# Designs tried in a protein design chat: VHH binders against q9ulm0r997to1333. Part 12

Target 1, 337 residues: q9ulm0r997to1333
Amino acid sequence: FSIPVHFTNGTYHVVGFDGSSTVDEFLQRLNQEIGMRKPSHSGFALFTDDPSGRDLEHCLQGSVKICDAISKWEQAMKELHPGKSEGGTRVVKLMYKNRLYFRSQVKGETDRERLLLASQTSREIVAGRFPINKELALEMAALMAQVEYGDLEKPALPGPGGTSPAKAQHLLQQVLDRFHPRRYRHGAPAEQLRHLADMLTTKWATLQGCSPPECIRIYLTVARKWPFFGAKLFAAQPAQLSSKENALVWIAVNEDGVSILDHNTMQVHITYPYSSVTTFGGCRDDFMLVIRSIPDKSSGKSHIEKLIFRMAAPKIAEATFIMASYMNHCTTTVNPP
Below, E stands for the ipSAE of ESMFold2; O stands for the ipSAE of OpenDDE; V2 stands for 0.75 times the mean of E and O plus 0.25 times the DockQ between their complexes.

## First folded at step 1 (VHH)

Design e06 (framework vhh_4orz_3; at its last look DockQ between E and O 0.01; V2 from the best seeds 0.00; counts 0 for: pae E 17.2 > 2, placed apart)
Fold by OpenDDE, look of step 2:
Structure e06 (fold): chain B 337 residues (1-337), chain A 119 residues (1-119)
Amino acid sequence: as target 1 above (337 residues)
Amino acid sequence: EVQLVESGGGLVQAGGSLRLFCAASGFTFSRYAMAWLRQAPGKRREWVALIYSGGSTDYADSVKDRFTISRDNAKNTVSLQMNSLKPEDTAIYFCAKGWYSDSRYFDYWGQGTQVTVSS
């Protein structure tokens, strides 16, 4: 058997497997074939799309057989689409993405790893889950454009070999669609979008001769200036907020702990290191964090704070598993067998 | 989505010839450099031949004057003519996509095709 694994840069790699192949074995093979580091270093994992068609991804566990995962997905599809012949044509999509990010593992990244990280980051930028101003957004888009398409072709003088202005404009639009934040483009009039394309052209032109690895280096250098690079952000609503204040926050989960970010500015409100987290996970339909404060020097009593957030059930599960993974990783590194 | 499918591998005697083919899809083929890589048992994958989008070619020293890389942009194919094959050429051969038009870096390669040269 073989199945394509899709990457964040839009490419895919077909990987062979048999009826007994586990996700771990499958990943090992994939990593070997594409020159990626071990998951323990890279933090990359295998995901499936959601059979319902929702914008959800499901991380595959290492011990699960690939065939079983596929079968489960197919069964779910059948259950969700009873009697519709059309439900039978959709095939499970496997995705290879970074799940865990470790700053200490930056050293030793492969070119492909850096490329995939940059691509994944770009998707986050486009989706509005990365703090970026308009100027930097253009610069980042230009870098990705240079990586994907190479040097911007100068408008050919009206000669037989020049790219038609229409083609050039189409390319610019594609670049903006792929690499520029949607929130900055949403509802923008055509004139503004044209201006944006012109600015992109200017930025892209400055990258002439820049190699993809160099562009990626620059891209990641800039992106990593954000302290929550590599973190997973979950939109959440604190339960303690009065019904009148629809205040959303981002829950950022990374190797250091859990942080609460402002939803609009993504500024940090507070960070909880994992050492302070006593309990976490789903509570009824909500996400719950139980935090232990540092004992007061005077009373010796630690204050326990219970935080409750409204989140989608799949996101609660994802956040919980990611937190658990980071905590387990920290424990293993401190107590080497 | 980028797809590279190699073909043409097989068993050949020393001094013989083989022609490998690669069919590419999922990207604007004419805009990217293409390459052939190979990996022998117990050895690292190595670059063999490169053809830029403009048609210029480059070869590893070990295969220079014996191998010829070519591309057909109309058919989205790249080929490797291998002449005067040696047992040392035994490897899995991979078709690879360059990062961009003049890149020496590759962002994708296929499953490969086995080439075995017998003494």
Scores: ipSAE 0.000, ipTM 0.226, lowest interface PAE 13.6, mean pLDDT 90
Fold by ESMFold2, look of step 2:
Structure e06 (fold): chain B 337 residues (1-337), chain A 119 residues (1-119)
Amino acid sequence: as target 1 above (337 residues)
Amino acid sequence: EVQLVESGGGLVQAGGSLRLFCAASGFTFSRYAMAWLRQAPGKRREWVALIYSGGSTDYADSVKDRFTISRDNAKNTVSLQMNSLKPEDTAIYFCAKGWYSDSRYFDYWGQGTQVTVSS
């Protein structure tokens, strides 16, 4: 058997397996073939798409057999569309992308790992889940353009020896659509979009001769200045009585703990290290965190806080699974006060 | 456990003044934004005044220039001076604890203190 594994940059790699192959064994072969470290170092994991077709991905555990995961997906598809599934054209899609980000593992990254991590980050920047100002957003788009297309080709004089001005402008708009935040172009008039393309050309031209690995290293150096680079972000609504605000926050899960970010600015309100998280979980659309505060220096007493958030149940499941994964990976020594 | 105890409510004639107090315990008070909320009969609870850990303040439009929120981090208290009271200010007033220093989101409420403004 063989099946394509997709990556966030739109490429794929076909991997062979048999009826006994586990996800771990499958990924060992994939990683050796594409030049990536094992998941315990890279933090990458294998996902399936959602059988319903919604934009939701499901992480596969390493001990699961690939054939069983495919069968489970197919059964879920049949249950969603009774009496149809044998005639359908839709098959399971496997995606391999970063799930856990470990700062201690950065210096050992392979070029492939950096490429795929940058491509994944670029998708988050485009979608508005990454704080980036307008000037820097163009620089980041130019870096990805250099990686994808190489040196900017100068528009040729009239004649067969170069690309037409119309085709060059079309490419610039494609680059913006792929690598530039949607929010900065929403509702913009055509004149503004052409000016943006001109600014992209200026940034891209400065990268002449810059190799893809070097562009990717620059990209990641800039992106990693955000303290929550590599975090998984979940939109959530805290328990609140006020109707004045939209009441959304970001719950950011990373190796350090769980943080609450301002939904608009993405600046941190508070970070709860895993050592302070006594329990967490969900019921229906309610996600709960139970936090034991750092002991009050004057009294030595710890406080217990219960935080409740509304978020979709599948996202709660994803968040709790990621938190558990980070907690299982980390060990700490407790020195009681 | 977080505890917020309100006091100072009562009956007052329109145009009068009241000062509400909130005693806080069970958390590091100086880290957190604090607020006064109110719930009028038949309505949902609404935000009235907010004071950040650094001392800056914000007010609902309906009470701006009439109400003043303040805090004493040494005594773990929040107060609300209410001037030029109107019948529509009649409500149960609640002291609330924010998540952190600049939070507009609240996770604990007191029992509340009744404020009644007669014509």
Scores: ipSAE 0.000, ipTM 0.193, lowest interface PAE 17.2, mean pLDDT 84
Fold by ESMFold2-Fast, scan of step 1:
Structure e06 (fold): chain B 337 residues (1-337), chain A 119 residues (1-119)
Amino acid sequence: as target 1 above (337 residues)
Amino acid sequence: EVQLVESGGGLVQAGGSLRLFCAASGFTFSRYAMAWLRQAPGKRREWVALIYSGGSTDYADSVKDRFTISRDNAKNTVSLQMNSLKPEDTAIYFCAKGWYSDSRYFDYWGQGTQVTVSS
C-alpha cells in the first residue's frame, strides 16, 4: 500500500506501508525518506482531516495502525453522510506538521524541518495569527517566493524566451495569496493590489541568487524574534465581559505555559506557567483555566483564579489536548544541563 | 546512498535533437519528483524541466514546446528529449532528485553531461 502525506508548503510525499504498519513505523519511514528527525526532537506529528468537514484535525497516536486509522476515517465518513456517495473522490488526507515547538531543539533542525516550519509560519501569517507589519509582510512573502519559484523572471522580450506580463501578474497574485496576510488585502481596491504587487517585485528582485535553504534561514531568524514563535494561538472571548464590547484575546499555548495576548498587537498581557495551572479544559462551549498563584508573602496564602473563555468547540478540544501534551513533556522531560 | 548518472550529451548542430538519460539508484525512485537543470558558461544553474511522481510535467519558458521530460519507474530512469536545439541551449545538463513527490526543491544532482549546440 501507499498513501500521500501532505505538508505545510502544499507539497506531498507518497509513503509505503503494509497492513501491520503502526503510525510510529510509518513516521520513521517518512522521516527517513524526507530527511526529518524523530518526532520527539522535531515536534512534528501526523494528522487526519475531519471526516465531518469541520476545521478540527485529529492527531494520530503512535501505536495505532495506519490501515486502522484510514478505515476508521472512512467509516466515520459513511456514518456522517449516509447514502451520500462522492464516487470515491473524497478520501482521507494525511497531514504532517509541527505540533510542539521547543527552543532547545533548534540547533539540530534539518533543512526539511526548517522549510516546513517556515511554511507553517507563513500559513499563520496569512491567517492573522502572527504579528507582522505591512513592510515586513512583503519581505517575508518575497523570501517565500524565492524559495518556491526561484529568481524573479525578467519581463517578456519580443517573441518567445521571456515571461509574459500577464503570466508575471498571475504569479505575483499567487505569491500574495499564498504568503501575504489576508487582512492587508481584504477589500483592497485594484490600484492598491497593483501597488502591493510592485512592492513585492522590488523585494523579490533583491533576493536573486539566494538558495532555498538560505532564504528559509533568513525567514526563520526573523520569525523567531517573536517570543511566541511556534505557539498555537486560539481566538477567545472572556465569558464575564459584556457582549457589546469587542473583548477578544489570543490564548497562546507553548512550552513556557499558557499566555493571554492582546488581540490586535499580539503583545503578551500575562503568562501562566504550567506549574500554576491546576485545572483546564472545556465544558458547555467554554474553555476554563484554573490558576493557583504563588503564596502571598505577608499571609502565606495562595490565591485561586478561575478564568472562563468562549471559544469555538473544536478549538477548545485542540487547546486542551496541546496543553496536556506540553504539560506532560514538562513533567517527564528534563532540559539538558 | 543516492546516485544519479547522466548520459547522452554531445555535440549537435542547431535545429538538431538530442536525448539525455539519467539512471537513478539509492532511493524509491517512483515516489520523488525528478528534474533536469542546466548551467551555461558564466551563468547560474537553472531548472528546465520537472516531472512529478504522478507523471505531470512543468517546463521553463525557454524550453517549453521544444523539450520533453519523461520517466520510467520500472527502470529508475528519467529522460529529456531535446528538439529544435539552439546555440543558447549549450550547457552542462544535470539530473536532480526532488525532496518530495511534487517538489521543486532538490537535494541531489548528478555530475552533469555536456551539451554543445553549434551554429
Scores: ipSAE 0.187, ipTM 0.676, lowest interface PAE 5.9, mean pLDDT 85
ESMFold2 (binder alone), look of step 2: mean pLDDT 87; pTM 0.883

Design e07 (framework vhh_podentamig1)
Fold by ESMFold2-Fast, scan of step 1:
Structure e07 (fold): chain B 337 residues (1-337), chain A 118 residues (1-118)
Amino acid sequence: as target 1 above (337 residues)
Amino acid sequence: EVQLVESGGGLVQPGRSLTLSCAASGFTFSSYAYGWYRQAPGKQRELVAAIYGGSTLYADSVKGRFTISRDNAKNSIYLQMNSLRPEDTALYYCARSFYRDWGSYDYWGQGTQVTVSS
């Protein structure tokens, strides 16, 4: 058996497996073939797409058989679409992307890890889960354009090597769609979109001769300036923390703990270290955090705070499992070799 | 099925030229980066030249003598080798880069032998 594994940069790699292959064994083969470190170092993991088509990706456990994961996905697909299993039904999509990010592992990064991290960061920028102003957004898009397409081609000239104006405009639109924040283009007038394309052209031209690895290193140097680089962000509505019913926040999960960020600015409101988290996970249809404060010296008793957030049900499971994984890592790294 | 097939190697005297070709099939050629590696007896495989779009990279030992190029219409990569030296003697491999960069390659051909001697 063989199956394609899709990457954050839009490429894929076909990996062989048999009826007994576990996800751990499958990843060992993949990582060896593509030049990735093991998951405990790189933080990358294997995901399946959602059978329901609602973009609810599922992380695969290392001990699970690949054949069983595929069968489970196919069974879910049959249950959602009875009678469509013959001809023309969707097939499972395996995806490989960063799940956990550790600052201590940056020194050992491979070029493959850097490329896939940059590509994943670009997807977060496009989706609005990364703080970036309009000017920096164009610079970051230009860096990814240089990585993907090489040097910017000159306008159409008679003979070989010319690029037509229509081809140039189409390419600029592809770059913006792939690498530029959707929110800065949504509802924008045609004139504003032309200005964005012109600014992109100017910034991309300055990168002439820059190699893809150098552009990726610049990209990551810039992106890592944000303290929450590599964090997983979940849109959430506090049940009792806002003066308005429909106020939104980001719950950011990373190696430092769980943080609450302003939804628009992505500035941190508060960070809860994992040492302060007593209980976490799903509570009915909500996401719950139970925080233990340090003891008040006057009373000698620690205070317990219960925080409730409304989140999409699949995201509750995802956030819970990522928190557990970071906490497990912290426990492991405290123990001597 | 991904295939890379090298050709054009042979025995040549010092100072002469050779052109190596690599024919690719089984995937979308234009979406990938490509490299030429070589391995001399008893030595590690080393990157000689790489190409992605209009950008090229060369090892210091071959810079100015070798030229890498691609033909998207023919799904082929070429290595033009000028002013060949005995130290260029090696098995030459064509490789496809999954990174779209200069360092890591996921598919390799079987190689073509280049021998430079009198």
Scores: ipSAE 0.000, ipTM 0.158, lowest interface PAE 17.2, mean pLDDT 82

Design e08 (framework vhh_podentamig1)
Fold by ESMFold2-Fast, scan of step 1:
Structure e08 (fold): chain B 337 residues (1-337), chain A 118 residues (1-118)
Amino acid sequence: as target 1 above (337 residues)
Amino acid sequence: EVQLVESGGGLVQPGRSLTLSCAASGFTFSRYAYGWYRQAPGKQRELVAAISGGSTLYADSVKGRFTISRDNAKNSIYLQMNSLRPEDTALYYCATYKYDLGSRFDYWGQGTQVTVSS
């Protein structure tokens, strides 16, 4: 058997497997063939797309057989189209992307890891799950344009001496759509979009001669300035009795713990180290965190705080599993006697 | 925006050959994966062949008879269909995979009809 594995930069690699191959064995072959480190170092994992065609990806557990995962996906697709044959039918897509990020592993990164991590970060920037101002957003888009398209060609420049104006503008809009935050373009008048295209052209031109690996290194150097680089963000509504109703936040999960971020600014409100997290997971269709404080020296009493968040059910499962993975990593590293 | 245009379909006798072409525009061709799908009346759309870079994948029903190829300089992909059978009769679609705005989209052409009949 063989199946294509799709990467965050739009490329793929075909991997062979047999009826007994587990996800762990499949990833060992993939990683060897494309120059990735093992999952415990790189933090990359294999995902399937949602059979319904939505942007809800399912992470494959290492002990699961590839054939079983494909069969499960195909059965779900059949159930979504029970004898009606409505619309086009999709095939399972295996996707390979970063799931866990460890700062201690940065020094050992391969060029392939950096490329895929930068491409994934670009997707988060476009989706609004990364804090970035307007000027930096254009610079980051220009870096990815250089990686993807190479040097800005004279024919691609706006003006009578270049390729057709329509073709040049189409390319610039394609770059903005792929690499620039949607929120800065949503509802924008034509004049503002034209100005963004002009600024993009200027930024991209300054990168002439920069190689893809050089642009990727610059990109990641900039992106890693954010303390939550590599964190998984989940949109959530606190369901506390005394809190403001319908307040939206981000729950950020990374190696340091669980953090609550302002939804609009992405500034941190509070961070809960994993040592303070007593219980976590689903509770009555909500996501629950039980936090235990250290005993107050003056009173000698510790307190337990129960935090409830409204989240989509698949995201509750994802947040729970990612937290467990980070916590297990800490336990393994310590090697308790 | 992204546009895929299929051509080369038609009516053909069993045992003959056809070559389908798909012209792509509106994006960087060489960085994307492409596939040929088909849909017969009353049946679900199925993947026939896929290509990304130098790697190819074929459905068991067409393996050994069909060949997918790409020409990055011409922004085109092709499906060479040999030893055609009546069961190959279907509307054939060219498709590519794209990630946009945090979502996943498949881009499809309009399709080209292949009818294998005596």
Scores: ipSAE 0.000, ipTM 0.099, lowest interface PAE 21.3, mean pLDDT 80

Design e09 (framework vhh_7n9e_1)
Fold by ESMFold2-Fast, scan of step 1:
Structure e09 (fold): chain B 337 residues (1-337), chain A 120 residues (1-120)
Amino acid sequence: as target 1 above (337 residues)
Amino acid sequence: DVQLVESGGGLVQAGGSLRLSCAASGFTFSSYAMYWGRQAPGKGREWVSGISGSGGSTAYASSVKGRFTISRDNAKNTLYLQMNNLKPEDTALYYCARYFDSSRYEGDYWGQGTQVTVSS
């Protein structure tokens, strides 16, 4: 058998397997073929798409057989669509992306790992889950354009096979759609969009001759300046606030713990180390954190605080699973940096 | 109608082992992360160990680290806690609980618990 594994940069790689192949064996083969370290060093994991279409991606455990995972997905699809046509049914999609990021993983990082991390980071920038100003956003978009398309094509001179201005403009728009924050373009007048394309052209032109690995290294050097690089961010509303108020926060999950960030600036308000987290997960349609404070010096008594957040249902599950994984890693692997 | 029923508790000597089971019914077991908690006499509830729906991720309280192992059998709708090298301070009522992780699901649920007593 063989199956495509899809990556964060929109490419895929076809991997062979047999009826006995485990996820661990499958990933060992994939990582050898594409030049990546094992999951315990890279933080990457294999996911299946949600058969129900609720945007909940399922992380595959290493001991699970690939054939069993595919069969389970197909059975779930059959149960959700029992009266379906065989010829038009959706097929399982395997996705390989960063799940757990640790700062220590930078040592020994491969060019392929950097490419996929940068591509994943670019998706977070586009979606508004990464703090970036307008100037830097264009510079980052230009770096990804150089990686994906190479040197900016100069308008062809008049003659057979010339490049039309319309083709050039379409390419610039595709670059902005793929690599530039949506919030800086949403509702923008045509003049502003034209100005962004012109600025992108200027930035991209300065990268002429820059190789893809070189541009990716620059990209990650800039992106890693943010302390929450690699964190998984979830939009949430504290339950103590009225639903009519636009008082949102980001819940950021990473190796340091669970942090609450300002929604607009993405500056940290508070970080809860995993050692302080007593309970976490879904609670009556909300996301819950139960935090144990350090003992009060005067009384010697610890305080327990229950925090409740309104979150999209699929994101509650994702946040819960990522937290459990970081906590497990901290419990079983305590090696110093 | 969500039900969680614990079993496997009992009296054991320090250094001994016990395996707890939690039989789940009334929901799609594999879709939910689960955890084990405990409550000692005169003390508050303590989170002990958690496991993701697939079983691919686990986490443990520092007090049980290296001694307890959480696992699940999704085909049998059963959650397990293997407890090794038990200490008198592990004496508590042990209960299993479901994490609510989707607006399509019902809220948090807990079992009644199974008593574990460790003699010195």
Scores: ipSAE 0.000, ipTM 0.141, lowest interface PAE 20.9, mean pLDDT 80

Design e10 (framework vhh_7n9e_1)
Fold by ESMFold2-Fast, scan of step 1:
Structure e10 (fold): chain B 337 residues (1-337), chain A 121 residues (1-121)
Amino acid sequence: as target 1 above (337 residues)
Amino acid sequence: DVQLVESGGGLVQAGGSLRLSCAASGFTFSSYAMYWGRQAPGKGREWVSGISYSGGSTAYASSVKGRFTISRDNAKNTLYLQMNNLKPEDTALYYCAKDLYRYGSWEFDYWGQGTQVTVSS
């Protein structure tokens, strides 16, 4: 058997497997073939797309057989679309992307890991899940343009009805669509879009001769300045963190703990280290965090705070699973005195 | 702000020559393709010639090819149009224009005020 594994940069790699292959064995083969470290070092994992076609992805556990995962996805597809199986339907899509990010593992990163991390970060920037100002957004887009398209092409001879000028404009638009935040372009007047294309052209031109690995290293150096680089962000409505109004926040999960960020600015409101988290997970329709405060010096008593967040059910499961993985990592890396 | 100022027009006899100039300011002149267009009385604007940001590539309308030469001096932020063997049909208000994008999109962003060229038979 073989199946394509899709990456965040739009490329894929076909991997062979047999009826007994586990996800762990499948990943060991993939990682060897594409130059990635093992998942415990790289933090990358295999996901399947959602059978319902929603923007949801399901992480595959290492002990599960690849054949079983595919069969379960196909069964779910048949149940969601009775009678569609005969007329053709979607096929399972395997995706390989970063799940857990560890700062201690940065020095050991491969070029492939850096490329896929940068591509994943770019997707978060485009979607508005990464804080970036207008100027930096164009510089980051230019770096990805250099990676994807190489040196900015020599200017074409101007001419009416010529395809070369139209091609150049189309290329700049493709770069903005793929690598630049949608919010800075949504509803923008034509003159503002032309200004953005001009600025992009200027930034991209300065990168002439820069190799893809060099541009990727620059990209990640800039992106890693955000304290929540590599964090997984979940939109949530807090019952107790904000006022009685139904305000949205981001729950950011990373190796440092669970943080609550302002939904608009992505500035941190509060961070809860994993050492302070007593209990977490799904509580009926909500995501729950039980936080133990540091004992009060005057009273010597710890206080328990129960935080409840309204969150989409699949995202509750995802956040819970990622938190458990980070907490397990913290536990297993602690050495005796 | 972008400013384009054309000069060098005038009255000339058929078969004569004129050199038009366009002084540019408010943008990085050396980074943009530039164009000359014209508008005869009672007609729409017609493209005449174009030049790439470096001066390495030029293009001409069939009606002027072989007679007109476009050039630029990036150090002086100036665009030129050398017009030879002028015909009465060349009578028009001549405009220089800046490209919308740096790489010759064939879309014009800014136009100058124009300089009048009149060719008598």
Scores: ipSAE 0.000, ipTM 0.107, lowest interface PAE 21.6, mean pLDDT 81

Design e11 (framework vhh_8h5u_2)
Fold by ESMFold2-Fast, scan of step 1:
Structure e11 (fold): chain B 337 residues (1-337), chain A 121 residues (1-121)
Amino acid sequence: as target 1 above (337 residues)
Amino acid sequence: EVQVVESGGGLVQPGGSLRLSCAASGFTFSSRSYAMGWYRQAPGNQHERVAIITSGGSTNYPDSVKGRFTISRDNAKNTGYLQMNSLKSEDTAVYYCARLYSDYRGFEDYWGQGTQVTVSS
């Protein structure tokens, strides 16, 4: 058998497998063929798309057989779309992307890892899950344009054989759609969108002759300045009664622990190291964190705090699984039982 | 190997002056649209940019240091400078030099190790 695996930069690679192949064996083959390190070093994992098209991608566990994962997805599609023609026209999509990010593994990164990390970061920037101002956003979009399209072609003089102004504007719009924050373009009038395209042109032109690896290096150097680079962010609403109105927050999960960020600024409110997390996961229809604080110096008593957040059910499951994976990584390297 | 190295930090009384130097190796400030910036960090705070000079020689400063600090570049020595005049106690920080591929914060790709500036009587 063979199946395409789709990457964060929009490319794909076809991988062979047999009826007994596990996800771990499939990933070993994929990683060898495309120049990636093993999952424990790179943090990359396989995901399937949601059959309904509404929910988050589902991470495939290493012990699961690829054939079983495909069959399960196909069965779910038939149940959601009972017409044979509808169920028969859509196929499972395998996606390969970073799931866990470890700062200790940066020095050993491959060129493929850097490219796919930069592309994934760009998707998070577009989606509004990365703190970036208007000026930096254009610089980052220009770097990715240089990576994907090479040197900016200057508008040819009007005439036969020249690039039409419409084609040039279409390319600039594609770059903005792929690599620039959606929020800075939402509801913008045509004149403002044209001005953004002109600014992008200026920034992209300064990168003339810059190689794709050089642009990726610069991109990641800039992006890694954010302490939550590589973190997975989940939109959540605190469910506790408080003197404050229940505002939306981000729950950020990374190797350092679980953090609560301001939804608009993405500035950190508080970080809970995994050593302080007593229990976590779904609690009825909410996401729950039970935190044990350091003993109070005045009383000598530790405090236990129960935090409840409203989150979409698929995101509760994803956040829970990612936290468990980071915690398991930490315990394995320090003090295995 | 691309590197920037700061020097010139020290203890100075309020109202005094210091000149910081940033020596570059492995690249030239006049090549490939590189900019250079000076940043500072007081204990417990994030870095803030106090000066930038573009590859074309244009300079920018925040209001907190405008008129007191001057950034410059000597292409013959491949060295950047920050002249700090009328120093205040609030200017106390570790000062960092960085290379930028562009004029905006976030495009810093190489940082120096920092040099301590203390303004106290």
Scores: ipSAE 0.000, ipTM 0.189, lowest interface PAE 15.0, mean pLDDT 82

